# VHH binders against NH(3)-dependent NAD(+) synthetase (nadE): the designs that were tried, part 1

All scores and structures are predictions.

Target 1, 296 residues: NH(3)-dependent NAD(+) synthetase (nadE), of Coprothermobacter proteolyticus (b5y8q4)
Amino acid sequence: MNTAMEETQRIEQFLRKALVSERKHGYLIGVSGGLDSAVVLKLLVQAVGKENVLGLILPDRDTEKKSTTLARSLLEQEKVPYKVISMTPLLRHLGVYKDMPLFLLPTRGLKESIVRRFYNDYTKKLNKPVFFAQWEEPPTQLPYFYEGIAYYRIKHRVRMATLYYYAEKNDYLLVGCTNLSERLIGFYVKYGDDVCDVAPIAHLYKTEVRQLSEYLSVPEDIRNRPPSPDLIPGITDEYSLGINYETLDQILAGLEEGKTAEDLKQLFPADIVELVINQVKFTQKLEGKPYMLKRA
Structure headers, positions and changes below count from the first letter of each chain, unless a header shows other numbers; antibody chains are not in Kabat numbers.
F, E and O are the ipSAE of ESMFold2-Fast, ESMFold2 and OpenDDE, as the mean of both directions, binder to target and target to binder. V2 is 0.75 times the mean of E and O plus 0.25 times the DockQ between their complexes.
Where letters were taken out, [cut] stands.
The coordinates of atoms that the task and the answers printed are left out; those that the model quotes come from them. Centres of patches stay.

## First folded at step 1 (VHH)

Design s04
Fold by ESMFold2-Fast, scan of step 5:
Structure s04 (fold): chain B 296 residues (1-296), chain A 124 residues (1-124)
Amino acid sequence: as target 1 above (296 residues)
Amino acid sequence: DVQLVESGGGLVQPGGSLRLSCAASGRTFSEYAVGWFRQAPGKEREFIGAISYSGDSTYYAVSEKGRFTISRDNSKNTLYLQMNSLRPEDTAVYYCAAEPGWYSLEDSSQYDYWGQGTLVTVSS
């Protein structure tokens, strides 16, 4: 598509200008085996050349084997230098795996079953998808609720620290892979995967990133994977959100176009529209941290 | 953990050829990029070349291009170094090494697992 072509050229120019402006020689990227980082990797290679890009693959105990395999395959196809660094020893040393005894099960299938059972129980007790309730005090005591929140958030924060270490060691800029859909609803870990020097797809909805991935010839095995943060076994984006990206992005784009809540409730279920609008408003409060006192 | 064992070293005449093998223990070999290094008496360890985990990409030190070829067989957990047109200056202990990436391949400190080495002597 012409739109995909024009957007690709715009992003490539943006990436080149940022590098010159910051007087840096390359980009460091975390590659997950997911769609967003694959699209960003392709854009970086086209913009600045493979020799000026460095990739990190940062798996932990709970990362799907397929994620690492797809990340390696893509980096090798693009001929981009990369390193695989396991986060497991660091997370184990921090006691992360000790505080979640329910995750001591020997097989991934059993872990996924147990995790989904607890998520279903939490959804029932919260009367909404778990993602939208994480910043609210639960109406009843949920076993391991706060341990679960801390468990997944620390993973992205240690990855962020590792990415910056290698970026600064190589005198490179850190690129982020967060998209507009995630940004508007706060589907990211604050001070984790939202932290970067340059965010080339942060202006694009998830559905637009998918269109760009086709234009850039991202491998079908990556394009066709269900989106997942790959932080907790069995929990995909849509499972966590309780809504698919096609619907989410239509609501978000409608709001951007100036459609009212009432307009959107004629097109989508009223409870979903209200959930998304309330989440967009709440996400603006996350951007207000840290709380700082103004000079008198 | 990966355990590496080199074989195939020996005495060869100048202009001759030799094929080294590196056998990896277990089922983890296919997860690693692997490289060849050599060390002559009294000298530092020198990079020869590397091959990606899939075998689709290779990288060679400039001085060794064209004479040495690296290949791998993941079904046999084995890495190979084919050495042609050998010279007396190629005399060294040859090591295979494994890295969980495709980064700074010439930097021996990036390699997590090393073999014990196999001696190649090029002399009349």
Scores: ipSAE 0.126, ipTM 0.605, lowest interface PAE 5.5, mean pLDDT 85

## First folded at step 9 (VHH; from k7 with D112R)

Design m8
Fold by OpenDDE, look of step 10:
Structure m8 (fold): chain B 296 residues (1-296), chain A 124 residues (1-124)
Amino acid sequence: as target 1 above (296 residues)
Amino acid sequence: DVQLVESGGGLVQPGGSLRLSCAASGFTFSEYAVGWFRQAPGKEREFIGAISYSGDSTYYAVSEKGRFTISRDNSKNTLYLQMNSLRPEDTAVYYCAAQEGWYDLEDSSEYRYWGQGTLVTVSS
């Protein structure tokens, strides 16, 4: 990666060029209160000016209040116009909350605890982190396993739809906040948070995004938070992955550099290396395309 | 139940000052931007100004810049409108309104909650 300064400039130019090329005048961004959206917001403001950016905060019932607070604070700090639109009514209408009756639990702490218990049980039974296991049939029936998957995926998808509605309504480009680490292993929801017109940090590893966040003076409250999609109480990215981004990015970078599995197994646990490599291969196979026939 | 209640309206002479208050209840006031609108008889509702959830940002209609000041006290769930140098043309019902974001502040349709209004009459 370039220096933070150089990369920032590069991304800004990219963002400006995209508007010109697409004959648009602004960007729409979903702001979650997380690091990635914060970095992208900062880059947008620097690139095209606050007047040409519209932020959306799209919380639902399970969204941590702190996330919304941080998102609002950041948008306020950047003087970017924003709307807060609850996704709860739509999700409720779809019956999403009935499939996972977390509402029966009185406190967030209890919700988090119960969810983590389920995840731990899944991990034990699947002998791998839940994220990596979600594309395979479980060896045994797992309560709420598929419901859970459907639960968090639908949230990304309804948010995506909402974001595009407002982008189009304003004749703006939708910016995505997915990073390279997430893309390479498929840690996104297909036809959800991966869908955008412009992806300014899609080429950067999570650790590089962190570096940029420091350079861009993203608030510490945002930078110090564990990365989380904030879709299911108690579940962070690293919890779902079973590894931290530092390790993941090193493995991914090693692969990019041409290191073999054996090389990487000298540096990292063999099971993790294999897990990541297999996931990358899997992701590459399915990336951006439905399963379809080739032209005869 | 969500409620916004305006107060402080009344009769004032031209050149006088008046301070309006808007008391909020039934929702998390500190998370909402709040603003003031007014409607004179036979006229459309017009935007006066708004203040962000934190109070750090304010926005005023161009026509009202300098005479009116908006402030808020989140500890009291109250919005204020200080009006100075009042004119007969300022005669209207004044409304407070709240929106959760900070978007298109002059558009009344962007505001979710509204008060019932308080009448301000400027007359000699």
Scores: ipSAE 0.878, ipTM 0.949, lowest interface PAE 0.5, mean pLDDT 94
Fold by ESMFold2, look of step 9:
Structure m8 (fold): chain B 296 residues (1-296), chain A 124 residues (1-124)
Amino acid sequence: as target 1 above (296 residues)
Amino acid sequence: DVQLVESGGGLVQPGGSLRLSCAASGFTFSEYAVGWFRQAPGKEREFIGAISYSGDSTYYAVSEKGRFTISRDNSKNTLYLQMNSLRPEDTAVYYCAAQEGWYDLEDSSEYRYWGQGTLVTVSS
C-alpha cells in the first residue's frame, strides 16, 4: 500500500510515540536470526537509536547454530547491545527434554527425527499439511502426540517469559515481531510469541515485510533464508503450511478486499483456498479467551 | 577445560610501552566479546575496555585517555592490550575476561570466563 520509505517512516513514528506515551527508556527485542526480527531491529535502531535497544538471543538445545550466528552478526552490525541466554537449563529443569522409549536407545537427533516422523505421518493420514493437521483430533491413539505439541509450544512461552523479565529489568517495552500473515492464520504460539507491548509489523503481510527488508538492507543471508521457527529441524514455514507465502498472502489480501471463496478458487487451487479460509475463521474463534462470565 | 591465559606483563619504565596477550582455549573464542580489567593492590577491580566478538566494536572506560588499544585475532584465539605512555599508577594485575553478549561491559558479573592475571609494574 505505501512505499517502503513511507511505511518505514510511519512505523518509526509509531515506535517513537509509543515509547514517549508509555514513559519507557527503550525497547527489548528477541533476535532469532529470521527475517521478521531483523526488520523490526532495523526499524527500532532508526526510530529510537541503537543505545535505546537491547537484543536477546535465546537459543535452546535444538536451535541451529546458524540462527544464533546470524542474530549475533546483525546485532553487531547495528551496534546494538545484546545478551545471549540459553533456554536449555530452564527447559531441562521443567522436564521438557524427556527421553522417548524406543526399540533403540534415543538420542537427541533420533528424538527430533521421530517427532518429525509423527508430524509427517499425521499429515498424511489427514491429507493436509502439518500446521493445519495439528488442530485435528487423531483418529487413533498416537504416542507422544500431545507431548510433541507441549514440547514445541513451551519453548515459545519460556522465551516470552524471559523477554518480559529483561524488558522489565530495564524499564523497556517488549516489541513483538509477528506479521499480519501469521496473525490471520494463527501461525504463532498463543501466550508465547504473540505477547508483546508493541507490534510494529502486525499490519504487514509476510511479502510486505520482505519488501521492507530489502529497503532496510537486511543482510542477504537473512533475507534469502527459508522462513523457519527454528524449533524443529528440517521443517520450514512453507513445509508446515504446504503453501508459499506469495500464494498465502494473495489469498489473504483477496479476502481483505472482499473477494469470495468462489472468486479465489478461480485463481488458486480450491483445496488451498478452503484450507486458508477455514484457518482464518478458526483463528478468529480463538479471540475472546479466557472464557469469562458476564457480571450479573 | 576453558582457559584464558594472560602474558606479556613485567617491569617497565615510566613512559614505556607493553603489549599484553590473552590466549583462549576450550571455548569458541570468536563468539565471545572480550575485555580487560585491572586491579591494583588494595583497590577494586577496574574496567579498561572491551572488544566485540568480531572485533568491529570497541568500548573503553571514560577515564581512558587513548593510551590503550584493544584488538583481537580470532584465527589465533588471542586478545591483545597495547599500552603506551605507561605511568606508575598503571601498576596492577591485568585480567582478560569473556562474555557471550555485548552488554553492561563495565560490570564484571556479566563476564563468564576470567584469566588468572598478569602483573604489570611501572617503576624506575
Scores: ipSAE 0.493, ipTM 0.818, lowest interface PAE 2.2, mean pLDDT 86

## First folded at step 10 (VHH; from m8 with Y111F)

Design n6
Fold by ESMFold2, fold request of step 13:
Structure n6 (fold): chain B 296 residues (1-296), chain A 124 residues (1-124)
Amino acid sequence: as target 1 above (296 residues)
Amino acid sequence: DVQLVESGGGLVQPGGSLRLSCAASGFTFSEYAVGWFRQAPGKEREFIGAISYSGDSTYYAVSEKGRFTISRDNSKNTLYLQMNSLRPEDTAVYYCAAQEGWYDLEDSSEFRYWGQGTLVTVSS
């Protein structure tokens, strides 16, 4: 389609210009087996050539085997050099896996079931999906609540540290895969997956990234996967959000067009509209810089 | 336990051919890139070539001029090296090695698993 073609050409030019501006020769990308990194990988290969891209696959103990398999297959299809670097030894050394002792559960299915039971309990007690509740002080003790937050966030930060090490080792720019939907609601981890040198899809809603994926011929087994960071068994993006991306993106696009909360409540449940609007406002206040005094 | 076991080495006349095998066990062979190195007496270890986890990509040392062909059979957990038009300077111990990735293949330190080697002697 014309809009996918035009947007692809626009992103391709952006990626080439960033290399010239920063005096770098290539891009480093984390490839997760998910949609966003697959789209970005395709764009990188088209923009700068496969020999100027280095992929990293960064699994840990909780990473679904399918994620690594799909990532490996895609990098092979695109003929991009890559390394697989397990985060498990670092996370084990830090004691992360002791905080959520999932190793006591014999199957992934049981791990997923137990994790989802805890998330369901949190949702009931906080009266909102876990993603939106994570910054609240719970009114009662919630077992593993803060451990779960730390568990999830440290994995993103270990990935970030690893990605930048290899980017700098190769004198490459780190490309990020965060999309506009994630940026607007803060669905990223500060100093984790939000950190990069170049963010080629940061202006596109998740549903628009999906449209690009079709144009770019991203394999269907990647395109049809539920979005997930794949860091905690059983937790997808939409499970954590309690909202699917189609609904989320329509609300976000409406806000961009200037629709009011009342306009959007004519089309979507009022509680969902308020939840999204409040989260967008909250995220706008999170600029990612430390508090600093101004120079007098 | 993890093992890579080379076989098929021996004496061969100049101009002859030889096929080396490397049998893998104790790890998921189909997830690893695998390759061949050799070490002649008194020389440093030399990269020959590698083949990707799927078998779809190969990479050969610049000095190699198409006399050697690397292949793999993931159903048999086996890596192969077909050597043709052998010369006396091909006399070496041949090692197989495995890497999880497809990166910096000429750097032997990037390979995690190693075989014990098989001697190939090219002489009349």
Scores: ipSAE 0.389, ipTM 0.778, lowest interface PAE 3.6, mean pLDDT 89
Fold by OpenDDE, look of step 10:
Structure n6 (fold): chain B 296 residues (1-296), chain A 124 residues (1-124)
Amino acid sequence: as target 1 above (296 residues)
Amino acid sequence: DVQLVESGGGLVQPGGSLRLSCAASGFTFSEYAVGWFRQAPGKEREFIGAISYSGDSTYYAVSEKGRFTISRDNSKNTLYLQMNSLRPEDTAVYYCAAQEGWYDLEDSSEFRYWGQGTLVTVSS
């Protein structure tokens, strides 16, 4: 990666160029209160000015209040116009909350605890982190396993639809906040948070995004939070992955550099290396395309 | 139930001052931007100004810059409008409104919650 300064400039130019090429005048961004959206917001403001950016906060019932607070604070700090639109009514209408009745639990703490218990149980039974296991049929019936998957995926998808509606309504480009780490292993929801017109940090590892966040003076409250999609109470990215981003990015970078599995297994646990490699291969195969026939 | 209640309206002489208050209840006031609108008889509702959830940002209509000041006290769930140098043309029903974001503040349709209004009459 370039220096933070150089990369920032590069991304800003990229963002400006995209608007010109697409004959648009502004960007729409979903702001979650997380690091990636914060970095992208900062880059947008620097690139095209606050007047040409519209932020959306799209919380639902399970969204941590702190996330919304941080998102609002950041948008306020940057003087970017923003809307808050609850996704709860739509999700409720779809019956999403009935399929996973977390609402029966009185406190967030209890929700988090129970969800983690289920995840731990899944991990034990699947003998791998839940994220990596979700692409295969479990060897045994797991309560709420598919419901859980559907639960968090639909949230990204309804948010995506909402974001595009407002982007189009304003004749703006939708910016995505997915990073390279997430892209390489498929840690995104297909036709959800991966869908955008412009992806300014899609080429950067999560660790590089962190570096940029410091350079861009992203608030510490945002920088210090564990990465989380904030879709299911108690589940962070690293919890789902069973690995931290530092390790993941090192493995991914090693692969990019041409290191073999054996090379990487000398540096990292063999099981993790295998999981990541297999996941990368899997992701590459299915990236951006439905299963379809080739032209005869 | 969400409620916004304006107070402080009344009769004032030209050149006089008046301070309006808006008391909010039934929602998390500190998370909402709040603003003031007014509607004179036979005229459309017009935006006066708004203040962000934190109070750190304010936005005023160009026509009202300098005479009107908006402030808020989140501890009291109250919005204020200080009006100075009042003119007969300021005669209107004044409304407080709230939105959860900070977007298109001059568009009344972007505000979710509204008060019933308080009448301000400027007359000699």
Scores: ipSAE 0.879, ipTM 0.949, lowest interface PAE 0.5, mean pLDDT 94
Fold by ESMFold2, fold request of step 13:
Structure n6 (fold): chain B 296 residues (1-296), chain A 124 residues (1-124)
Amino acid sequence: as target 1 above (296 residues)
Amino acid sequence: DVQLVESGGGLVQPGGSLRLSCAASGFTFSEYAVGWFRQAPGKEREFIGAISYSGDSTYYAVSEKGRFTISRDNSKNTLYLQMNSLRPEDTAVYYCAAQEGWYDLEDSSEFRYWGQGTLVTVSS
């Protein structure tokens, strides 16, 4: 990317132009207490002013308290109006929490331990991290596998619906926080956190978003957090992927530069390189639209 | 159950001062913005002011700027309203309210928890 200063200015102009083009007065953003939404929030405030940004914090029962605390603190520091809307009543009424009987466990620490044990067992039996295996039929019975997928994905979709309701209620554009690393490997939930009107960091690798976060003075306690969707106790991005973002982004950047799989295997474990390359190719084939019959 | 309980209301002479308190229980007070509304007989409920969850930001209705001061003590789960230079038109029931956020503060429908109110009467 350009220097942090030049890239920031470029994104800010993009954000201002989108408002004019769409004839809208501001942006609606979900603020998670994580890095990507913090960076986007800073860019929005600088581009269009704090009075033209509305933040939503959308925790549920399984959201770590620290996430909500950090999101609230950031929004107050930026002087951005915001609402906190618990998703717990909606998800409970839908029956989501009954599919995963975590309520029987007395502490979050125990919930995290049990969830991680299931995740590790899945990885062992699937012979790959769960993120990459979710598109395949398991070779053996895995308890809670499909319930876990549904549990995780429905939270993103409920959040997406809530975000759009408030965006439309305020005549605002919904801004998305997906980065290039996530886009290239499909690390998002279809019709969930991938849906937005404007995507200002979709061209930046996760590690480049980290560079911008320093320039934008994102608080250290946000910048130093392990990336996490914070939807299932104990599961971070890198735990789910089995790869850290530094390694992932180096492989992705190498592919962008034209390096071959052979070139990359000289620098990184062969299994990891193949996993990433295969996932990128798989993601490129996703159309994001329903199968439709052609009009006769 | 969630409770917000106002206290400190009563009869006060014009030009006097009064300090209202609002004691909170049953929720995490330090995570909520809190504020004051009042309702005079025959009138709609009106916003007085609010203070952010941390206490770092305050927002007052334009008409009340300078006479009323909102503060909070998160260690005691208590919101305060200091009212000075009171006038007969300040006679009303005063309510405290809580919002998880910092949004559209003059809209009473955006506040989740409410007290039952304390009567302030300003007269000779």
Scores: ipSAE 0.515, ipTM 0.833, lowest interface PAE 2.6, mean pLDDT 89
Fold by OpenDDE, fold request of step 13:
Structure n6 (fold): chain B 296 residues (1-296), chain A 124 residues (1-124)
Amino acid sequence: as target 1 above (296 residues)
Amino acid sequence: DVQLVESGGGLVQPGGSLRLSCAASGFTFSEYAVGWFRQAPGKEREFIGAISYSGDSTYYAVSEKGRFTISRDNSKNTLYLQMNSLRPEDTAVYYCAAQEGWYDLEDSSEFRYWGQGTLVTVSS
């Protein structure tokens, strides 16, 4: 990565050029209260001005209150207009919450505890972190396994649809907040949060995004929070991955530099290296979907 | 149940001052932007001004800037409208409204919750 300053300038120019190219006048952004959306929001405001940015906060029943609070605070700080639209009614209508009866638990703490218990059980039975395991059929029937997957994926997908609706209503481009780390290992929901017109930080590792966040003066409350998709109570990115982003990014960067699996296994646990490598390969295949025939 | 209840309306002479209050209940007041609208007889409802959830930002209609001041007390779940130098044309029913975001504030349809209104009559 370039210096934070240089990279910021590069991204800003990129954002401006995209608007000109598409003959649009503004950007729509989903703001989650997380680091990635915060960084992107800062970049947008600097690039095109606050008057050409519209933020959406799209919470649902499982969204942590603190996330919404941080999102709102950030948007206000940046003087960006924003709407708050609950996704709960739509998800409820689809029956999503009935498939995962977390509502039976009276407190968030209990919800988090139960979810973590299930995740731990999955991890033990699957002998790998849940994120890496979700792409394979489990050897034994696991309660709520597929329901859980469907549960968090649909949340991103309905949000994506909502984001585009408002982008189109305003004749704006939709900006995405997925970073390179997430993209390389498929730590996004396909046809969900990966879908956008412009992805300004898609080329930056999570650790680079963190560096950029400091340079951009993202609030410390946002910077210091563990990364989380905020889709299921109690599940952070690192918990789901079984490794921290520092380790992940080092492995990914090593691969990018041409290091072999054997080289990386000298530096990192062999099982983790293999998981990451296999996941990267799988993700490449995943990105090739939908399957289509070529013309004869 | 969500409620917004305006108070403080009444008869005032031209040049006088009046302070309206809006008491909120049934929702998390501190998370909503709140604002004031008014509707005169035979006229459309018009935006006066709004204040952000934190109170850090305010936005006023150009026509009302300077005479009206909006403030809020989140600890009391109350919105205020200080009106100075009142004129006969200020005669209207005044409404408080709440929006969870900060978007298109001059559009009444963007506000989710509304009060029943309080009548302000400016007359000699």
Scores: ipSAE 0.892, ipTM 0.953, lowest interface PAE 0.4, mean pLDDT 94

Design n6
Fold by ESMFold2, fold request of step 13:
Structure n6 (fold): chain B 296 residues (1-296), chain A 124 residues (1-124)
Amino acid sequence: as target 1 above (296 residues)
Amino acid sequence: DVQLVESGGGLVQPGGSLRLSCAASGFTFSEYAVGWFRQAPGKEREFIGAISYSGDSTYYAVSEKGRFTISRDNSKNTLYLQMNSLRPEDTAVYYCAAQEGWYDLEDSSEFRYWGQGTLVTVSS
């Protein structure tokens, strides 16, 4: 990555050029209260002006109040117009909350404890963190395993549909906030948070986004939050991955520089290195397109 | 139950001042932008102004010419409208409304909760 100053200038020029090329009037952004969307919001305001940005805050029943509070505060600080649109009614009508009946538990603390207990049991029985195991056939029946996957993924897809509706309604481009670390290991949902018109930080590792956030003066209470999709009580990125981003990004950067698995195993636990390398390889095979028969 | 209740309306002389209040209950007032609309007999509902959830931002319709001031007190769940230099044309039913966001504030369809209104009559 260039210096933070040089990189922000590059991204800002990219954002301005995309508007001209696509003949659009501005950008629509989902603001979660997390680091990546905060960085992208700052870049958008600097690139195209606050009046040409529209923010959406899309909470559901399981979203922490702090996430919405931080998102709202940031949008007001940046003087960007925004809407808060609860996804809860749509998810309820689809029956999503019936498939994961967390409403039967009286407190958020109990919800988090139970969810983490299921995750820990899955990790034990699948012999790896749930994120990496989600496409494997488990050796024993795991209660709520596939329901949990569907529960998690549909929230991203409902959010994606809502974001594009408002982008098209306003004749805006949808900006995505996925970073390089997430792209390389597939830490996104197909047809969910992986879909956008413009992806201004998709070339930056999570730790590089963190560096940029400091330069851009993203509020410290956002910068210091553990990364989380905030879709299932108790589950952060690093809890789901079983690896922190500092370690993950060092392994990914090493691979980019041409280091071998053996080189990396001298610096990091061998099982983690293999897990990351295998996931990167698996993700490269995920094309995001339907399988298509070639014309004879 | 969600409730917005306007008060403080009544008869006032031209050139006078009046302060309206809007008491909120049944929702988290401090998370909503809130604003004022009015509707004179035989006319469409007209946006007056709005104040952001924190109170840090205000937005007024161009037509108000600086005579009206919107404020809020989140500890009392109350929105206020201070109206000065009142004219007979200000005679209307005044409504408070709430929006979760800060978006398209002049469009009344973007406001989720509405009060029942309080009548302000400006007449000698």
Scores: ipSAE 0.512, ipTM 0.832, lowest interface PAE 2.6, mean pLDDT 89
Fold by OpenDDE, fold request of step 13:
Formats: C-alpha cells, sequence, structure tokens
Structure n6 (fold): chain B 296 residues (1-296), chain A 124 residues (1-124)
C-alpha cells in the first residue's frame, strides 16, 4: 500500500491526464455528504483547481438533512460552485413514493424504525443479510421486497442521469465515487452510481479511503458518520452488509493475496467468509452484462 | 407560502447612504444563498451581490465593489444591503433573491425566489 501522500499524488496526476486525454476542462461531481464523495472532491480540487469543478447535491424526500448540510459545508469550504437539485419531483412523477408508502409515517424516526423492522424480518427469513440475499429468489413472499429494491435503485439511476446532463452541459467529465470494496462485492447500483467517466478511488478499499480522508483533512463531521447510501431511512452500509468494512476489507485483501477460504476461516467467522466469497464470485458474473451474442 | 419582502427604500440625496432589508419567510432561509438585484427604468435587471447560506462568503459585481455591503442575520431571516456614496445612476427598484446553491450568481435565472422590490431614488 502506497503512503497517503504518494497515493494522493498518483490520483491527482491520473485526474489531470484524464482531462487532457478527453480534451475536457473540468469535472462534475455528485456530493452526498459522505466520506467517499468528500475524498474525491478534495482530490479534484487539488488536481485541477476549484474553478474547474462543479458540485451537485441531489437530495430527495428521504435524504437526511444532515447529509445535505455537510455536502454544502464541504463545497463552501473548498470554494467550489454547486447546485442543489431535488430529485423528489421526478421520483414522485414516476410513482416511486406510492409504491413504498413511507409518506404515511409522520416522522423520520418512525420511518427508520419500520424499515429496520422489515429488514430484520427479511434477514431472519432469508437466513442472511438482505444485501447478500437480494440476488436470489426468496423462499417465501416478502412484503415490499421487490418494491424496496426498485425504490433505492431508481434513486441512483435518476441521479446518474442528472449528473451526466449537467456534465455534458458544461463539457465536463463525470467523476465517480465508488471504492474497491463496493466494486468487488457489487455494493452499488448497476447503471447507477457505478456509471462515470473517471473513477479515482475505485482501486482503494474503504479502509484505505478512510486513511486517505485523514491525510486530506476531510472534516471530522463527515469522517465520523456511519457510511450510508442515504436512500432508505435507517439503512446504513454495515447494517445492510451485516459486517463492518474493516472485516470486509481484510477478507477481500486476503483473497487478493491468495489466501484460501480455509485460511480465512481461521481468522474470521466461517459464515461471513463464505458469504463474501460467494458474493465476489457472483459480482464477477454480473460484470458480464449485458448478455450479447458473438458474431457468427 | 414563500415570501421575500424588501424595505428601506426611499428618496436620498447624492452622496447619501441607505440600508435596505429583505425579510424572508416560508422557506429555510439559512440554507439559501441570497442576493440583491436592481432594475432601473428602461434598463435590464443587474446583479449587485450575493452572500452564502452561512454568511462566510460574499460575491459582488465588479461595478459595485466598495460602495455596497451585503450581510445577513439568519436568526432573523433577514438580508441587508448597505449602500454608501449613492449616485443618481443608482436610482432603481431593488430586489432580493434566493438560491439554494452557489452557482452563476450573476444570472438572475439561477435564483428561485424573488421579492417585489423597493424603490430607491437618488436625487438632489
Amino acid sequence: as target 1 above (296 residues)
Amino acid sequence: DVQLVESGGGLVQPGGSLRLSCAASGFTFSEYAVGWFRQAPGKEREFIGAISYSGDSTYYAVSEKGRFTISRDNSKNTLYLQMNSLRPEDTAVYYCAAQEGWYDLEDSSEFRYWGQGTLVTVSS
């Protein structure tokens, strides 16, 4: 692993070279208030200057207010111009909120509580965390199961479309904020937050991104927040995964180093090791989409 | 209902000073950048300056730097414009406006909310 300084320099050079190669003058970035987007924003500003970066905050009805606040604060601190565009009207028009009627609940706390209750029930019935189970047919009919999946996926996809619209309007490249941990296990929305022109931290584990965030002086308020996609109230990354990123990254790194499943089971719970290994294999297959015929 | 209400306009002599206020209601004022525009008779609306949601950043039109100062009080949901050394050419209707981001501030179309304006007349 490169030092934070060396890796920062490497990424900055990479970002500059990409602009030259594409004959573009700047970058567009979606800023969520989370750690990954914060790190990428810092890297962009250092690499190409604040005058060549445009930030977008894309909240919807379910976005935590604190996320938007942190995003705005960070953008202001970095002196990067930004727009705030609500995704709520578009999602409403598509009927997304009607399909999962969280609006019937009067408070966010209640929404979070109910969502977690459903997730816990799903986990129990599926005998694994929901994230790992969403690719399989449930053994029984689960209320709002598919609606829930569609609910959070569409949010990433409309954001992606919006980001590209503004990138193209400004003749900018779109930067992505997906990390290696997410990529390896498929903890992203295909044709959503994975879609970009340049992915500057796609080669770094989540734990490495955390180290980089300290070096880059990302605000503590952002660094101390539990990682969350902020798409469904009450659902954090670790809640969805059933494990923390420290454990996940150690397993993934072990696999990268050539450790066997048996080796890893000596260090980590066997059921977790199996889940991660199976998910990595599954994700590799997903990368083969779309399915296409070869020429005859 | 969203409202921006300007006040403090009136008649002032050349070289005089005037302080305008804009009272906001119906939206979260502290989350918006706010700014001032003016429109003289027969002329296009022109940007004066803006202040960020936190008050930590300000941006002024080049032509207005030095004479005008923009400030805000989020506890009172109020925007201010201090105008000094007023000239007859400063005669116009002054408008306050709000934007949720910090983008292309000189473009009036980037501002979502507008006041009705207050008239400032500079004359001997």
Scores: ipSAE 0.887, ipTM 0.951, lowest interface PAE 0.4, mean pLDDT 94

